# VHH binders against Phosphatidylinositol 4-kinase gamma 6 (PI4KG6): the designs that were tried, part 16

Target 1, 302 residues: Phosphatidylinositol 4-kinase gamma 6 (PI4KG6), of Arabidopsis thaliana (Mouse-ear cress) (q8w4r8r158to459)
Amino acid sequence: GVEPIPVNGGLGGAYYFRDEKGQSVAIVKPTDEEPFAPNNPKGFVGKALGQPGLKPSVRVGETGFREVAAYLLDYDHFANVPPTALVKITHSVFNVNDGMDGNKSREKKKLVSSKIASFQKFVPHDFDASDHGTSSFPVASVHRIGILDIRILNTDRHGGNLLVKKLDDGGVGRFGQVELIPIDHGLCLPETLEDPYFEWIHWPQASIPFSEEELDYIQSLDPVKDCEMLRRELPMIREACLRVLVLCTVFLKEAAVFGLCLAEIGEMMTREFRAGEEEPSELEMLCIEAKRLTTEQDVLSP
Short names: E, the ipSAE of ESMFold2; O, the ipSAE of OpenDDE; V2, 0.75 times the mean of E and O plus 0.25 times the DockQ between their complexes.

## First folded at step 6 (VHH; framework vhh_gocatamig_d2)

Design t3 (from s7 with A97R S103D; at its last look DockQ between E and O 0.70; V2 from the best seeds 0.00; counts 0 for: pae E 8.6 > 2)
Fold by ESMFold2, look of step 6:
Structure t3 (fold): chain B 302 residues (1-302), chain A 122 residues (1-122)
Amino acid sequence: as target 1 above (302 residues)
Amino acid sequence: EVQLVESGGGLVQPGGSLTLSCAASGFTVSEDYLAWYRQAPGKKRELVAGIYSGGSTVYMDSVKGRFTISRDNAKNSVYLQMNSLRAEDTAVYYCARGYSWTDLYEEGFDYWGQGTLVTVSS
């Protein structure tokens, strides 16, 4: 059959898997080939699995289950996250670095490598959002992606992670319409509140109020059920990640009820710089105050 | 300074029970993947049971329903309750800490105990 092709870009190991005609059908990213991981094929090694990674709050070897979590949380394909699964897959294309396993690995090197990897459907597309002006993007698409990004506290939503696909005008879209496909969710669900990166925060679409459909979707979100589902489907997910998901989902629901738009919610979650120093976000300040109030209740209670 | 100290091994008759304990120091057991592995003479070390940060557990097929892994966060300890023991359960049992989800990432277990011998014979 058709050989998988290593991806040249990015810091981690990634592979296009192709069909019989040589067309890409999936992108596969082994967890032990992530940045800093032992089998990273691009020289970005130096840490063990489970150590703090590229982001301190996202551990080495754990971005793959975050990719899957983002897909699983995308109910009704609302944000249009491509189908993603965590798989055990065996293939000789996968990288194994020399000397990592010592004498024990000699026997294992005779076998085709078996790895845990994220397996995501490849979506044909025309460009990414960093290659083009953003003013033509559908408001609903930006809103739906932003809603997901807020829930999962995405720290890496830049234009390069938004694929753009032109729509035909014959049966689907209006004149000049595009479809947005959010990808690369490996740096979501940090283990603590962190500074997110939401490139959409200053896009005109983010300042438009949520539609009734979007408000209904937000109201129907249930972070307790989200956590129960993730514990079942991704039992390796850390509870700290789930606590962040709960907090951000509750915040989104309350902010939407109060009438905040996507941009305003994103601003409240984002740290700001003044005098060259990074300040806590408004959301972080709310959490700090909640901790103070809990301390006062404990002292004053009989 | 991470240490794992196993205890509770010994001789037991077939059908008997043992509880293995793993006292941890230098980290909190609730924030990591903890596992029991075993190694019989002449065999590969194999995962027996594991417990994730969220409390979900995994067991090898041959011990399901007989063994129970548990965690006591206050004592910073992990336990393996072994019931209905069989001769094939004879092995050195190791407590391990790491961030691996499967035995494919055994190298992700940075810290291992010294092991405790369990012998099942009449």
Scores: ipSAE 0.012, ipTM 0.478, lowest interface PAE 8.6, mean pLDDT 83
Fold by OpenDDE, look of step 6:
Structure t3 (fold): chain B 302 residues (1-302), chain A 122 residues (1-122)
Amino acid sequence: as target 1 above (302 residues)
Amino acid sequence: EVQLVESGGGLVQPGGSLTLSCAASGFTVSEDYLAWYRQAPGKKRELVAGIYSGGSTVYMDSVKGRFTISRDNAKNSVYLQMNSLRAEDTAVYYCARGYSWTDLYEEGFDYWGQGTLVTVSS
């Protein structure tokens, strides 16, 4: 078969799997090769699996199932997340650092290693959103991606994680329609409320009101069913992550009903820095207030 | 401080039953993945059963239908009910806290108990 190719970019181990023609068909990310994971091939080691990773609220080794979760939550391919699965895969291309072969004798680097990995369909693209102006991005595409990002509290939505594909409309001269493909959801669904990173907040598209279709989609969302689905498909997912999902989904639903646009909702979820100090987001403040009210009620209703 | 303490091991006849207990402190068992491992003499340690924070359970093939992992949130404890015990089940059993179910990454378990010996013999 055709040998997988390591991805040179990024902080974690990733591999292009290719077909017989040499075309990339999938990206594979082993969980133990994540940033700071023991078998990281790029020298970003130093933490154990299960410890806080790049984000304190996302544990090392848990980015893989989060990638899958983002896909599973993207009902009807609404946000255009590529198909993603959690797999056990055996191959010699995977990295194993010295001393990390488990209980097996330090001497012989196992040439072939089995790993748990996220397996995502490779999508041909022309560039990422960081390389091109955002003015040509369809409003609907931005909204659909933003809706997902809000639901899953994506802490790493930057231009590099949005692939752009030019759609060859045969017509001479019109800025060709582009397709957006959201990827790299490994830092979503944190265990606690975290400061998200939504690059699209600053895009004009995000300030455009939701369409009727988008509002209907948001209204149709059911965080309880989402949790049930995720528990079934990804039993390793932490309840804390699911709580965040529920909270963010409910918040999105209420905000949409209230008439807020994508940018406004994102801003409410984003922490502010005042006088060099990080302050809670509006969402966090709402949660604090809600907790206070419930506690007071419990005290008053012995 | 996080601590796991196993108990309930002992000598049992083939076909017998035994319940192992793991008392956890320093964290909430319902918020983490908990697993039972076992190590037989001269063998590698192996994952026996796991329970996720959501309550879902997983078992190694050889113990399916015989062993049941459960937890009591009020007691902050995890249990392994072992039925129809066999000689090959003889091992030191360990309780461990981890992040996910896998036999590939023992390093994913950050805390281990001291173990409890189960001997199945006629």
Scores: ipSAE 0.467, ipTM 0.787, lowest interface PAE 1.3, mean pLDDT 91
ESMFold2 (binder alone), look of step 6: mean pLDDT 79; pTM 0.801

Design t4 (from s7 with A97R S100P S103E; at its last look DockQ between E and O 0.78; V2 from the best seeds 0.00; counts 0 for: pae E 2.3 > 2)
Fold by OpenDDE, look of step 6:
Structure t4 (fold): chain B 302 residues (1-302), chain A 122 residues (1-122)
Amino acid sequence: as target 1 above (302 residues)
Amino acid sequence: EVQLVESGGGLVQPGGSLTLSCAASGFTVSEDYLAWYRQAPGKKRELVAGIYSGGSTVYMDSVKGRFTISRDNAKNSVYLQMNSLRAEDTAVYYCARGYPWTELYEEGFDYWGQGTLVTVSS
């Protein structure tokens, strides 16, 4: 078969798997090669699996199932997340650092190793959103991606994680249309409320009100069912992550009913820096207030 | 400080039953992955059963239907109910906290108990 090739970009280990023609068909990310993971091939090591990673609220080795979760939660491919699965894969291309392979690590021989990894369909694209102006992005695409990002509290939605595909269909009126493909959801569903990063929050598209279709979609969301599905499909998912999912989904639903646009909702979820100090987001403040009220009620109704 | 303390090991006849307990301190068992491992003399340590934070469980094939891993959140403890014990079940049993799928990685577990010996003999 065609040998996989390492991805040079990013902080973690990633590999393009290719077909017989040499075309990339999948991207594979071993969990133990994540940033700070023991077998990171790019020198970003120093933490154990399960320890806080790039984000304090996302543990090393847990980005893989989060990517899968994002796909699973993208019902009907609404946000256009590529198919993603958690797999056990055996291949010699994977990285094993010295000391991690017991006695065999001393022999520089590329040992065939089995790893848990995210397996995502490779989507041909022309560029990412960071390389191109955002003015041509469809409002619907931005909204659909934003809706997902809010639900999963994506802490890493930047332009590099949005692939852009030009649609060549030379038909009259489709000239210049692009497809957006959201990828790299490894830093979503944190264990606690985290400061998200929504690059789309500043795009004009995000300030446009939701369409009726989008509102109907939001209304149809059921965080309880989401949790049940995730527990079934990804039994390793932490309850804390699911709590965040529920909270963010409920918040989205209520905000949408209230008439807020995507940008406004995103802003409410984003922390602000005032006078050099990080302040809680409006969402966090709401949670604090809710907790306070609940505690007071408990005291008053022993 | 995180600590895991196993108990409940002992001598049992083939076909007998035993319940192991693992008392955890310094963290909440319901929010993490806990597993039972065992190591027989001259053999490698192997995963026996695991319980995820969501309550889902995993078992090695040889103990399926005989062993049950469970958790008591109030007691912050994990249990391994062992039924229909066999001589091949003889081992030191360890409770561990770790990352899911740590059976593939030695670095996956951050805390281990001291272990409890289970001997199945006629």
Scores: ipSAE 0.252, ipTM 0.685, lowest interface PAE 2.1, mean pLDDT 91
Fold by ESMFold2, look of step 6:
Structure t4 (fold): chain B 302 residues (1-302), chain A 122 residues (1-122)
Amino acid sequence: as target 1 above (302 residues)
Amino acid sequence: EVQLVESGGGLVQPGGSLTLSCAASGFTVSEDYLAWYRQAPGKKRELVAGIYSGGSTVYMDSVKGRFTISRDNAKNSVYLQMNSLRAEDTAVYYCARGYPWTELYEEGFDYWGQGTLVTVSS
């Protein structure tokens, strides 16, 4: 009974690790089993580690440190990201494909392999948001998750990566209160500004103004300290990712001071199509103008 | 268009010092993971030292305190300062660009230099 179980869903390799009683305690995702990665167990191979991946600005094999970064940035568990760490782990359950270099494929069929993986606490839950109407979600939960998603420029926030846990309080035969748990942050912190995906933009809760507690949290964010922490805890993180974090955090803080709600901020970060063409987001246009001004200032300054 | 060109190898006495250089073109060294590997005759290639995008460094145990990896972003170059050299440091040294944790993964680096020979002998 203690053998880890491969997860059937998703495009990459993932495994439930269990305690001695057979209960899931963690989900483990090896970085070399991501979509396009060499040891992907589901046939989505064809790239080397470090090459452009499913999203062009997130390289193959580099979603694991992003999972950890999202957790580390979630101060006080504000968005409720499950505890996550990047680990070196050895287990025979992990997948090893025939090598691209076939000389050693059969001789390297050792049963045990060591890998770098994200190791995330398993959170028991009832369903995900893709299987459920969103109107009943607590406003504060949606806001807190959205605040994180903005900071990290999440390109993949959809209902399938929001776990829903019922909190059956009261017992009055109504749709009970729920707890939201955001997962699957592997496609955050792209190396350049990209089009994010924030499904919550269209949810009614996103149009409600931030509470005072939420505004206090936003004002307390310090992107310089965030970068110092991430460099210390995740030395492999690329500086390009950190620059995106700084840009998005500064934008969030300024937009919140101007009184924008979550939906308005998300829309300013999102690209639009006009006349069949994709247009830069308002955030991207702001960054273009800022670059122009710094170039102009350099020319004019003594 | 990406290339890595090592230089600075040669014959040196035990206890001596040597500086290896790796000139990069086609990319910016500060945006990538760069490393020095070495391969002695008949041995497997092994990581010597690496430098992450943010400047953090890693070293194999046998070279800690003796070798220093650094980079010069203005020259788009990476260096390996080797002090207190020993006969066991004799190898071809390669500069490489690629993916972190390549000591665990066989195909993590996408570009390698041609190598520069370091010989430590009396």
Scores: ipSAE 0.545, ipTM 0.812, lowest interface PAE 2.3, mean pLDDT 86
ESMFold2 (binder alone), look of step 6: mean pLDDT 80; pTM 0.807

## First folded at step 8 (VHH; framework vhh_gocatamig_d2)

Design u1 (from s7 with V29F E107Q; at its last look DockQ between E and O 0.01; V2 from the best seeds 0.00; counts 0 for: pae E 12.2 > 2, unsure alone 60.3 < 65, placed apart)
Fold by OpenDDE, look of step 8:
Structure u1 (fold): chain B 302 residues (1-302), chain A 122 residues (1-122)
Amino acid sequence: as target 1 above (302 residues)
Amino acid sequence: EVQLVESGGGLVQPGGSLTLSCAASGFTFSEDYLAWYRQAPGKKRELVAGIYSGGSTVYMDSVKGRFTISRDNAKNSVYLQMNSLRAEDTAVYYCAAGYSWTSLYEQGFDYWGQGTLVTVSS
């Protein structure tokens, strides 16, 4: 078969799997090759699986099922997340770091290793959103992606995680329609409220009000059903992550009813830095207040 | 110091029932993945049952319908209810805890108990 190609970019181990024609068909990310994981091929090691990773609220080895969760939550392919699954793959291409034992000499026997990994369909694309002006992006595409990012509290939505595909409309004159493909959801659904990173907040598209279709979609969201589905499909998912999902989804729904746009909702979820100190987001402040009120009610109720 | 202490093992007749308990200390129990393993004489240690933080469970095929794993986070304890015990269930049973969900799929739990002997004999 055609040998997989290691991805040079990023902090974790990733591999392009290719078909017989040499075309990339999938991207595979082993759980134990994540940033700070023991078998990271890029030298970013030092933590055990299950320990806090790049984000304190996302544990090492747990980015894979979060990728899958993002796909599963993207009902009807609304945000255009590529198909993603957890798999067990056996291949010699995967990285295994030599334990601390100093004996240099053992011939790197290409140990065929079986690893748990995220498996995502490779989507041909022309560039990522970081390389292109955002002005050409469809409003609907930005909104759909943003709605997902809000629901899952994506802490790593930057231009590099949005693939852009030019749609060859054979017609001469129309400014080339692009398709956006959101990828790399490994840092979503944190265990606690985290400072999200929504690059689209600064895009003009995000300030455009939601369409009726988008509002209907938001209204149709059911975080309880989402949790039930995720528990079934991803039994390893932590309840803390699901709580965040529920909270963010409810917040989105309420905000949308209030008439807030994507950018406004994203801003309310984002932490502010004042005088060099990080302050809680508006969402966090709402949670704090809600907790206070609940505690007071419990004290007043004999 | 992290400790896992098993209890409840003993001699039981075929068809009998036994409940194993494991008390954990020294770490946050509620977010961990827990499991029971067993090792029979001359055999490899094998996963019997696992439980995720959300309460989902996994069982080896031979114990499905007979064994039930459960957890009590308030007591930092994991349990294995064993019903309809068979001679082939004779083994040392080990409690295990891990921080990573992969522990249930890969023999890689972070913490292990000392084990408790279960003997099923007529």
Scores: ipSAE 0.692, ipTM 0.868, lowest interface PAE 0.7, mean pLDDT 92
Fold by ESMFold2, look of step 8:
Structure u1 (fold): chain B 302 residues (1-302), chain A 122 residues (1-122)
Amino acid sequence: as target 1 above (302 residues)
Amino acid sequence: EVQLVESGGGLVQPGGSLTLSCAASGFTFSEDYLAWYRQAPGKKRELVAGIYSGGSTVYMDSVKGRFTISRDNAKNSVYLQMNSLRAEDTAVYYCAAGYSWTSLYEQGFDYWGQGTLVTVSS
């Protein structure tokens, strides 16, 4: 192994693991160094693990298992999520804030630094989608990532967490093949229906109908089996997260059978902002009505 | 055109207070992540505070307990209440907005203001 190097960017603790030649091979994010978490190295502290976090429906310290869940749900590497695992790592580079360990010395941080962390394969890349025009991205790649994002109700799919890797040395300003790699899934699987963020929703690729291969993949999804797998592999995952997964997977399967494209499905899941007021999404409204009907039937039963 | 316009900067004595305001035009806040950044002379731009539409906040360590970020979606505005100001708080303060929160890089903010100068000097 190589000496981890702290990352200066972002709101939480993150570390590059590098090989003997200095090339990054993994990125590691300790769960107690997330924003608000007690050992956050950048001063963004103030909550205990398990309290509502930066998004109320994603608790402090719980983005790590979400990173792993996105990888495990990506059957056959359909969306190309990098290999990710939840690991226990001991290393003196990891941050420990005073008061959390009862000691104030830097030496004590070095001696007592065992943490649970997400450990993700580092993918060499050329840029991210926030730095590049998106209309030339392969349709199938956008569709596959969008299918995953819908299933996990990703609240954070912006251009900065979609890596772009060139597959050939085509000239600047000419068509070239690229590989898209979705990363940073820590704000997926919220504990309630929330407003997702799907930057791809207005990309031209999202308006193209699903291919037969994509429809077959969607039809093969089984949210009951997904939940059984996640309970087995990530026993800390909350049932509320699994209920969101089931709901979004069922919705995706039904919408695809009805013939909706990626953009239309994403729009139905997205809240609208109208006249200074946020309105529930069409999906949220359907769930509210379904719950009302079920409650009404229970009350009216003999 | 989308713009973020900061106001409320100025000269203040150490220990004093200022309220910075940032008003948006050309779009309406909803699920935006809003933040204040600052850049002191000769330093890199750094996050000061951030706020999600649900009210969750984050602060850099040196301002915690002294600064408060808040938002008012009805007024399309975000605020930074700055109390107990110190000389090291002297900087140009920038308002930033994005449609989603990013966990690692500031480049997840789609819009930036032009900045407002805060000077803390006796």
Scores: ipSAE 0.000, ipTM 0.278, lowest interface PAE 12.2, mean pLDDT 81
ESMFold2 (binder alone), look of step 8: mean pLDDT 76; pTM 0.781

Design u2 (from s7 with E106Y; at its last look DockQ between E and O 0.68; V2 from the best seeds 0.00; counts 0 for: pae E 4.1 > 2, unsure alone 64.3 < 65)
Fold by ESMFold2, look of step 8:
Structure u2 (fold): chain B 302 residues (1-302), chain A 122 residues (1-122)
Amino acid sequence: as target 1 above (302 residues)
Amino acid sequence: EVQLVESGGGLVQPGGSLTLSCAASGFTVSEDYLAWYRQAPGKKRELVAGIYSGGSTVYMDSVKGRFTISRDNAKNSVYLQMNSLRAEDTAVYYCAAGYSWTSLYYEGFDYWGQGTLVTVSS
């Protein structure tokens, strides 16, 4: 008997599932309880599943497979993403609203006894990065998380979704060590090249050059194989999301070969707000120019 | 106005084949979610086959290996190739379309066709 407890943080529905000792073992987020989804328990309703959501290029009801995608892309647990899967779960704790005026979905309410949700292993932790200074975080941890964030064009990497777990200092070191656990990947892989949000971009660790191990990992990435895997494991994923993954992975690989550090790469992907206007990122400008050149090549070909 | 129009149903002998077609208007079949459902007399409507935005397919167990769902973006159509037909496949077959991948799990498709009857009898 695990008894779920609703989570009061965040904009969507989320639940701690617990073991027989009452300890949390998973966090579960139903797809129809996302912000703006019909069964959102926190009053953020008003859209149908499949409509544009909190971010313009991430549709309502589609953050759950993105959570799983981030986990599946994290080869060898390099960024330390907790194990995540899509599941179908029936439970009375899940929220049901009756405010969608009873169109065809209302006539099906009794037959839908389960919810589709992301099911992520709960990781015990001491705080999140928003509650503490970040300069002491391990360079390798920041780099590994940043590499993932770049590949998936994460639009939501803030300190609140980086969990921190203190480690024992069993050696002669004078400072404690921490483990970082990235969570909340539901706003990654947008359907278009968007403005990402990488809080780490200004952290001192992001300005340190990649290690040889990190460069080897980046060099081994294969966006074609990534797409094949994601099509197989997440058949609902949209091709537009996969095109963003390919673009960002290719960019990361080329930038790393050129010698750019994590911060420099993140800056090239980030839009700049100037004089009240949002300007395309350097990456967006490169893509616009590449499209122009490809169109001219096709026209001029004999 | 979105319309889904099924065709290709009819009478067929056991072991035979049929191809069902669903022509869409007011809805573009590319990059969204499509399915075939069926309803036999006295039974609830059930998912037969679905095709995801990226082209991946899902099938109910009893039709795996016998039925194939496909789409033709140029004709704005979705098809169900039905081989090795059995008497238990007798039903009205419905085409469904929607914008959410969850429709395949919740039977919550936005648009439904009028249905085409398939009868498998000697």
Scores: ipSAE 0.308, ipTM 0.705, lowest interface PAE 4.1, mean pLDDT 85
Fold by OpenDDE, look of step 8:
Structure u2 (fold): chain B 302 residues (1-302), chain A 122 residues (1-122)
Amino acid sequence: as target 1 above (302 residues)
Amino acid sequence: EVQLVESGGGLVQPGGSLTLSCAASGFTVSEDYLAWYRQAPGKKRELVAGIYSGGSTVYMDSVKGRFTISRDNAKNSVYLQMNSLRAEDTAVYYCAAGYSWTSLYYEGFDYWGQGTLVTVSS
């Protein structure tokens, strides 16, 4: 078969799997090669699986199922997340660092290692959103992606995680329609409320009100069903992550009813820095207040 | 310091039942991943049952329908109810705890108990 190609970019181990023609068909990310994971091929090691990773609220080795969760939650391919699954793959291309195998034997025996990995369909694209002006992006595409990002509290939505595909409409004159493909959802669904990173907050598209179709979609969201589905499909998912999903989804639904745009909702979820100190987001403040009120009620209702 | 202490092992007749307990200290059973392993003489250690942080369970095929893994969050303990025991179930049973879900797929649990012997003999 055609040998997989290691991805040079990023902090974690990733591999392009290719078909017989040499075309990339999938991106594979082993769980134990994530940033800080023991078998990281890029030297970014030092933590054990299950320990806090790049984000304190996302544990090492848990980015893979989060990517799958993002896909599963993207009902009807609304946000255009590529198909993603957890798989067990056996291949010699995967990295194993020295010392993980107690046997000092120097012979780099190409240990065919079986690894759990995220498997995502490779989508041909022309560039990422960081390399292109954002003004040409369709409002609907930005909104659909933003709706997902809000639901899953994506802490790493930057231009590099949005692939852009030019749609060759054979017609000369129309500003080339682009397709946006959101990828790299490994830092979503944190165990606690985290400071999200929504690059689209600053895009003009995010300030445009939701369409009726988008509002209907938001209204149709059911976080309870989402949790049930995720528990079934991803039994390893933590309840804390699901709580965040529920909270963010409910918040989105309420905000939409009140007529807030994507940018406004994103801003309410984002922490502010005042005088060099991080302050809780409006969402966090709402949660704090809700907790206070609940505690007071419990005291008053013996 | 994390400690896992198994109990409940002993001699039982074929067809009998036994409940193993594992009391955890320094580790919160409700938040992470737990498992029971067993090792028979001359055999490799094998996963018997696992429980995810969310409460989902996994069993080896040979114990499905006979064994049940559960946890008590208040007691910070994990249990293995073993019914319809067979001679082939004879082994030292180990409690394991880990922070990563991958521990259930890889023998990579962070903490292990000392084990408790289960002997199934007529």
Scores: ipSAE 0.795, ipTM 0.913, lowest interface PAE 0.5, mean pLDDT 93
ESMFold2 (binder alone), look of step 8: mean pLDDT 78; pTM 0.791

